# Designs tried in a protein design chat: VHH binders against c4kar8. Part 19

Target 1, 263 residues: c4kar8
Amino acid sequence: MAELSTPSPASPAPLDGGRGDELEKFTLRGARQILQLLQDLITHRGLITAHTGGGHSFMTAVLKVDEERGRVVLDPSPDPQANRRALAAPRLTCVTQLDGIRIQFPLVGLGEGQDKGRPALFAPLPAEMLRLQRREFYRLQVPLAHELSCLLKAEDLARKPVEVSARVIDIGAGGVAVVVPTGAAEFVIGGTLPACRLALPDGEPIELDLEVRNLNRQTQRNGTEQLRVGLRFAALPRAADTRIQRYIFKTERALNAKARGGL

## First folded at step 15 (VHH)

Design ka9
Fold by ESMFold2, fold request of step 16:
Structure ka9 (fold): chain B 263 residues (1-263), chain A 125 residues (1-125)
Amino acid sequence: as target 1 above (263 residues)
Amino acid sequence: EVQLVESGGGLVQPGGSLRLSCAASGFTFSDYAMAWYRQAPGKGRELVATITSGGSTSYADSVKGRFTISRDNAKNTLYLQMNSLRPEDTAVYYCARVEVWYYDSSGSTYEFDYWGQGTLVTVSS
């Protein structure tokens, strides 16, 4: 008889680390900080989605932390197959949210047994925990009507300065993605584009340094080739960050109001 | 209060047998894994045998095949049947309640929160 493995309802997927990980500044590595965050999860009864790989996950919770022994105790699944998958996984990726804060941490070396006569799962304390507010992981898809653009100060094939006006397709706290015609400039992953200008609808363009994170070639329906360039903000002054976050907030609120106004 | 009271120790000849008992009170015995450990004079403690609430057992290599751990949940009693006793089995034997146990890729962990006063087993020729 075939065994059915039912995936959990749509739960947040783990954030991966990526190359030159933007998430490092939100990663807790201090033992005291990690213990406090785990204790907060216990105190607020935080439910955790534990990902075992292959699209499988189960719901759990941190029941206890033991600082002296350097371990955490987790609630086992009532589904024995989920527990078996967790124990076989090389790592368990735990994801949860608490009061708008996204928390993610790995557990390795998972074991099974009992704590004071009750079934439980055990693991060493995580070496790191990711702690993010929504603004720190959210990317707004820019409405076409806004026609946001970013003036890129890049180089051509002859390594001479060129300026390219690129359409912004998404924007978040950490960067933008833009599209340019293929061949408009040479972009190198890891390369820095100083003194670029991001045009927002309110106020003067923002001057900022950008780092190229990824490149993806795209073909439009008319056969025209475009290049999608993922760009990270290298050094973002507070005033610029505030304007970007204000744009994201107002745009998202306006889009949500339109969706509700149709009721 | 949690109490564990061992009995059944004594002096035996090599090759002989003893049955140790441990009367448990003050907790839900059937929920807990239980263990016997021993301590020879001047030596550290050695885990001898364990039994889970479901009846699964494990033994130290030194006693495997000679000792049998068992439990009677209706009587709240843990047992250790010791056969083919050797002089190196001489020790104080303690009944212990397992607070935490688990298995992982590095092996087994057992942590005890209560134990009795012990019962002396002397194997002498």
Scores: ipSAE 0.584, ipTM 0.831, lowest interface PAE 1.1, mean pLDDT 86
Fold by OpenDDE, fold request of step 16:
Structure ka9 (fold): chain B 263 residues (1-263), chain A 125 residues (1-125)
Amino acid sequence: as target 1 above (263 residues)
Amino acid sequence: EVQLVESGGGLVQPGGSLRLSCAASGFTFSDYAMAWYRQAPGKGRELVATITSGGSTSYADSVKGRFTISRDNAKNTLYLQMNSLRPEDTAVYYCARVEVWYYDSSGSTYEFDYWGQGTLVTVSS
């Protein structure tokens, strides 16, 4: 009976700082808010994945928050090597979840010592904490069979209006990623694409405004170059949001059912 | 109740030696870092020596090479061996329990939660 090692829930990878502008809205910088959130982590005994860089991480918890001294106390790893890595790291990225909310915060200036006779790690209070609701950052990989598309109203290199039908590769509550042929249109990060049309399988296309958030050139296996465009929903009617959420939920259920051997 | 009781102080001539003891009670002595600090008349408190639960020691520059901090966990006792005493070493010496200590890039921090009544050491010719 091979003990199916339940894949250790993949420690949520830290969200790359490159999405800095998008994450700003979800970043807490208020001292009181930070303290409260840290206290909540203590109260709930939330396990924290502390990333030290280089693909290394260890499990920890916030043991204490000292407001007067402006420090946070963490549970050290039982692995001395992990602690050494943590202490050597210029930055510790802490990631956890509380009530379905992803929490991420950096710690800088880590030290080791003892608190009331117990080994502990010490750091200054984080300057900022990211709080993301799962719905805000989750992206569903769209099954190829669904053939979701988005009609983009963009401009070409000559600033002539063009309509580009783009395949949707992922979708979330906050936006979509699409692929377009290289040279089909000119995209500018931060630019708005008005009156685009997102085609879902369940009905009429949804008209919406999209904001370009990222651009990534990808070369396919066949040598064809494609442009991946990350798009944020700039203005989404409530009805449209509901439809998108419904689609995501339905699709996730179907995928999970299939993964369980049910379909 | 946490108690720290210092002993061994007294009058000594310059160049002499003295051994201070601190009897600890009311807590798991072996789990805590301990320290000696001193206060000379009219001066502020000076950290003299520290010893971790693991036995790592640190000393003030003023006493380095002359003083030795040690502990006997079985006896719940902290010691300070003082050699080559100088008039400048005249002070009340206090035993202290370290509540918090940590080391980071900026150095070492020590916080104390309990200390004794102290023992007077007078170095005079």
Scores: ipSAE 0.792, ipTM 0.920, lowest interface PAE 0.5, mean pLDDT 90
Fold by OpenDDE, fold request of step 16:
Structure ka9 (fold): chain B 263 residues (1-263), chain A 125 residues (1-125)
Amino acid sequence: as target 1 above (263 residues)
Amino acid sequence: EVQLVESGGGLVQPGGSLRLSCAASGFTFSDYAMAWYRQAPGKGRELVATITSGGSTSYADSVKGRFTISRDNAKNTLYLQMNSLRPEDTAVYYCARVEVWYYDSSGSTYEFDYWGQGTLVTVSS
């Protein structure tokens, strides 16, 4: 009876060594730049996905930056288990977006405590922050009101075909992130989901093939566990690409107008 | 306005006991960790004891087993029970509100934003 070693959910692939030179151009290492970017995250109340490894993540925010003490203060998860994982992790990978730019930074040496009577997570300032300006990496956070969905054609644990309607949480030129109920389907990193249907507000669903790029278990504030699935567009027709780009552009404009006090 | 008022200090013989009190006002006492620190003449400030909002306590090695920090949230009062007092315990004792505390792999860090005027404890024969 061969013990089928369940493949350990692949940690987000280390940024592939060959892209190292390109990534270096987008990596901030200056103390002032890092502080400014963290402050900008505070100002914009940017939600951060903190990855703890093993396919686990939680939502957080930068609450405070202390330049004098060289520390950043984060909002803890409402899930105590997520916080325990964060504290046990040798490295926290934080991912967020600001003004359409993907920001990624590591935190190491996390501690738990309190700031002004409120529970908080503490870490030294990141040594580096990656600011990816490339359009290909830009992901629009989809407004909840848009109710974007993607019908995923996947398999269950028994390899039985299942269709899962997944909410789209972010979208970019290269793919989508969706959330699915835990146990709704089995996803394999690098696997292809053929003939999926992405529903945009402007017309008929787009049929497309999706490649699973990452899997993250997330605990919501309400304690509900969800699986976040990062999906790449495997073969996107030009017409579909245009529609997606149009949607992103239109939505960004609307969000920016609203942020400027436009009705 | 945040106020911390220490009381209970005095002269005591070696081996004696004292109980210090700190009356807190101007903030939600129950939400904050609190601490006692002391300053002996000509010496720096020494953290004596801490208590979190949840009631977890820590002590300096110099006072461990002799001193007990406690709190009464209903009375907005912090206490320091000092037993088996020694001449080296002679100091001004301050109650402090912990603005920030955290624990990491390097240990515990405490930062204070408010403290009282202090109460003098003198241990002498």
Scores: ipSAE 0.792, ipTM 0.919, lowest interface PAE 0.5, mean pLDDT 89
Fold by ESMFold2, fold request of step 16:
Structure ka9 (fold): chain B 263 residues (1-263), chain A 125 residues (1-125)
Amino acid sequence: as target 1 above (263 residues)
Amino acid sequence: EVQLVESGGGLVQPGGSLRLSCAASGFTFSDYAMAWYRQAPGKGRELVATITSGGSTSYADSVKGRFTISRDNAKNTLYLQMNSLRPEDTAVYYCARVEVWYYDSSGSTYEFDYWGQGTLVTVSS
């Protein structure tokens, strides 16, 4: 999928913890890879959003990486309270983009001082860095007008087969999120739902194997309870992948044209 | 080119005083923390005192109350006033520029990038 990289003034928010298992395959743990990626951020002057928890964050940059001493040097905030929160946090979650690639990494053991006469923050090199291309993480919010649904082949509370038509609320390269009425079926995190059917506009439904990744109960304004089910594509045929990517691209282009079009 | 030139060392009796100077050039002196360290015969180097660009000071326990580090940013000069000298203060004293300093939950870190040739202080009678 041909999405041109776009400069961003600020990094997006950290990825949700509920998606952590699906992100492991994009996690770099090699020291040499980590050093090179941090050097690339320095070279390209990447702006970093550093999250301290509780919804607080500040803007920073990697100023220097010291391989011999195994540490990074960061630009401190001009706000002393932001620096105090960073120093007190058990983990500083750094988020940025570089040439269309999303990068996220933790820093632990933050210190405060000076480098070559200038105020700076110091931390050991991160033990891991998450590196994603847009296709690998992007989730299209499905327009209500499309009324996308996924027919789930699951079991009810009595372990009897049941087919549940679930509305798709978002879709990406790796899976979908759907909503179903509470109690319509039993879902188990880690469980597999074989031969489900995803209905896209223009064409036959796609047969998909899905794995349950997360469950979240939601109460609608009218008091109705629904279950949000996060589903990963467990074994996606290549033809199905192509159709899903085309849907995402076409819909995103149409939404972008609508947003820029013009009254 | 960064240069640090120490002076003021010499022979002094126990209980006496000396003032060491360090003339600095080739960098913006007022931006850097500075330090004195010493090396006694047969021993490793010991950090004696530090002073930040803003004038905050720190001292080794062995010299607290007897030594005073100071700086004159207008003259690019670092000083160490040494009073109540003891034979164990005998050492070569070095002026050093602090490249990196910081503190974290594990303690303080000081790293030097330039130092002078040293000036010998001998405390003996």
Scores: ipSAE 0.530, ipTM 0.800, lowest interface PAE 1.2, mean pLDDT 86

Design ka9
Fold by ESMFold2, fold request of step 16:
Structure ka9 (fold): chain B 263 residues (1-263), chain A 125 residues (1-125)
Amino acid sequence: as target 1 above (263 residues)
Amino acid sequence: EVQLVESGGGLVQPGGSLRLSCAASGFTFSDYAMAWYRQAPGKGRELVATITSGGSTSYADSVKGRFTISRDNAKNTLYLQMNSLRPEDTAVYYCARVEVWYYDSSGSTYEFDYWGQGTLVTVSS
């Protein structure tokens, strides 16, 4: 039976290269693993977003993989400009999902031609593929009612120790984003904040080391200035990771159940 | 069933001309790129000429300017016009179907899945 026409869902964006060392443990580099994952994408007819840089992308699919020749065959875009951009790009960043697993891989050395009389794009097999479980890329937007906070052990302008209680606005497996009043402390991208305390609703606060990844000044509805601080978990203990994942899953399920029950 | 049948070979004097034909059947001829290969006695196969479904052609340096590949999609037939023949052109000539071709920054790639039985061309005085 034919499928009904529906709008395509929004295509996922590539993960930041600035998280390279954090993502290495999820990176497949074995040829057999790469071939199997590509074959799984073919079998499940996975829709792939191919990013050419400069904010440009096009939709594609892996049509076949050839182990002996070490290459992958992709569906070309119906848009000739997209194909020209892809062929000119130094690399394509391909992003997709399979069974809730996010998959990202680069293709370099793209070529254009035909496979059995049909137009196709060709590339060598990728040297690596990123495979992430949902929990490894998902960031929960923390409900305001939870009032989640993180006690930051930072320094002021004079390098004197200061403790800042920061509201957590989102949380994921790899870190948190918090807001603090402007001027509450000095934060330096790449700086480490040791022995901070993350307060979850259940149990004692979690002691953890944080690394500053980004800073962004924001203005609140009432006109006050705040600083958004992106923080990475350094060397997170297994028990702490389990508690954070449990909070995320429980909160997400509760939010989804409330929305459905209101219909 | 895919079939490729070459014809038109024979004995020709140096400087002479010959036209080879390849009758194709069992597939949509107009969708595929096609090629001529040759194999001289005691030597490996040499790619002589290619033609894409759109009519773009390429030639080995050894035959450029002397040989012309062409196709008639209405008759499912591939041709090789050979002019100014030399004794070095003596070989069995094969018609081949291109399964995969593509061009990238490293050059062109051609992969073939079917060949005919060949037709012998002998250039001798």
Scores: ipSAE 0.578, ipTM 0.824, lowest interface PAE 1.2, mean pLDDT 86
Fold by OpenDDE, look of step 15:
Structure ka9 (fold): chain B 263 residues (1-263), chain A 125 residues (1-125)
Amino acid sequence: as target 1 above (263 residues)
Amino acid sequence: EVQLVESGGGLVQPGGSLRLSCAASGFTFSDYAMAWYRQAPGKGRELVATITSGGSTSYADSVKGRFTISRDNAKNTLYLQMNSLRPEDTAVYYCARVEVWYYDSSGSTYEFDYWGQGTLVTVSS
């Protein structure tokens, strides 16, 4: 009985090493801003992935922010071992998303206890919170119902031109991630796919050049292998950029409205 | 409404024993940590003992080995057994519900949201 090693959840892709200087522009250090952002996480019931190191993480949420005492209260894991790891960790790295913006913040000095008779984790307020506002870093998870697709012009193993219809799984200002059947085409990181066609729900497909930036093989629960391809927009006309941005904005608004019970 | 009612205080001789009780109502007693604190005349409040919902206990150094905090969840009652009483134990003793407690590398923190009216303990010859 070969213990199928559940692939370790892919460590969040290192925030591409854009120079430390660029990250500073997105780092909140103001006490009021930090408090507001934490409060927003509470209001939106944002799920947080808390990384404890060593490839371990658990799901949590901010339950309460105490400004007077300078502390944040987190929901503990249902797994006691995860909580032990969290408490033993010198630093907890919290990662979440709010309104499509990636938020990352460290917590140091975790404690375990109770709030109003309920188990909770406690930490001092973070000294800084990273809010990646740049449109280039935001990736909208495309709703399955939208059925976004991208026609890729690629080559097969024999270097014969092939067209592959790929499902778009996420989209941002800088590119798309698509899923293709394994073996449908050969992709080379850094390679350019010219004259591809991105189909948005509104209007005609957008013709664009795509650069292959990432390749990830994924095995589905059903045993089917899929290739996830990260693609950058190599040359995007302004009109196309506007359409993509409009789609992202409209979709985010709709998703947020639905999450608020408005639809 | 949350209520905490202390009882069992009185006059006792040095070396004597006394058992305090705190009757709790208006909340799920079993879910909350509870504490005893005391206030001597002209002195500040001092935490005496704590007990978590799970039954873990802590004591001030001044009472360690002499006092025992316990709880009966079925009766919604907190107890403080005080043995080997000393004149310096003279104080009003208060029962308190712990709203928040946590333990970190710096130690334990306790915050209280409800307390009783207190019961006077006088240790005198």
Scores: ipSAE 0.762, ipTM 0.900, lowest interface PAE 0.5, mean pLDDT 89

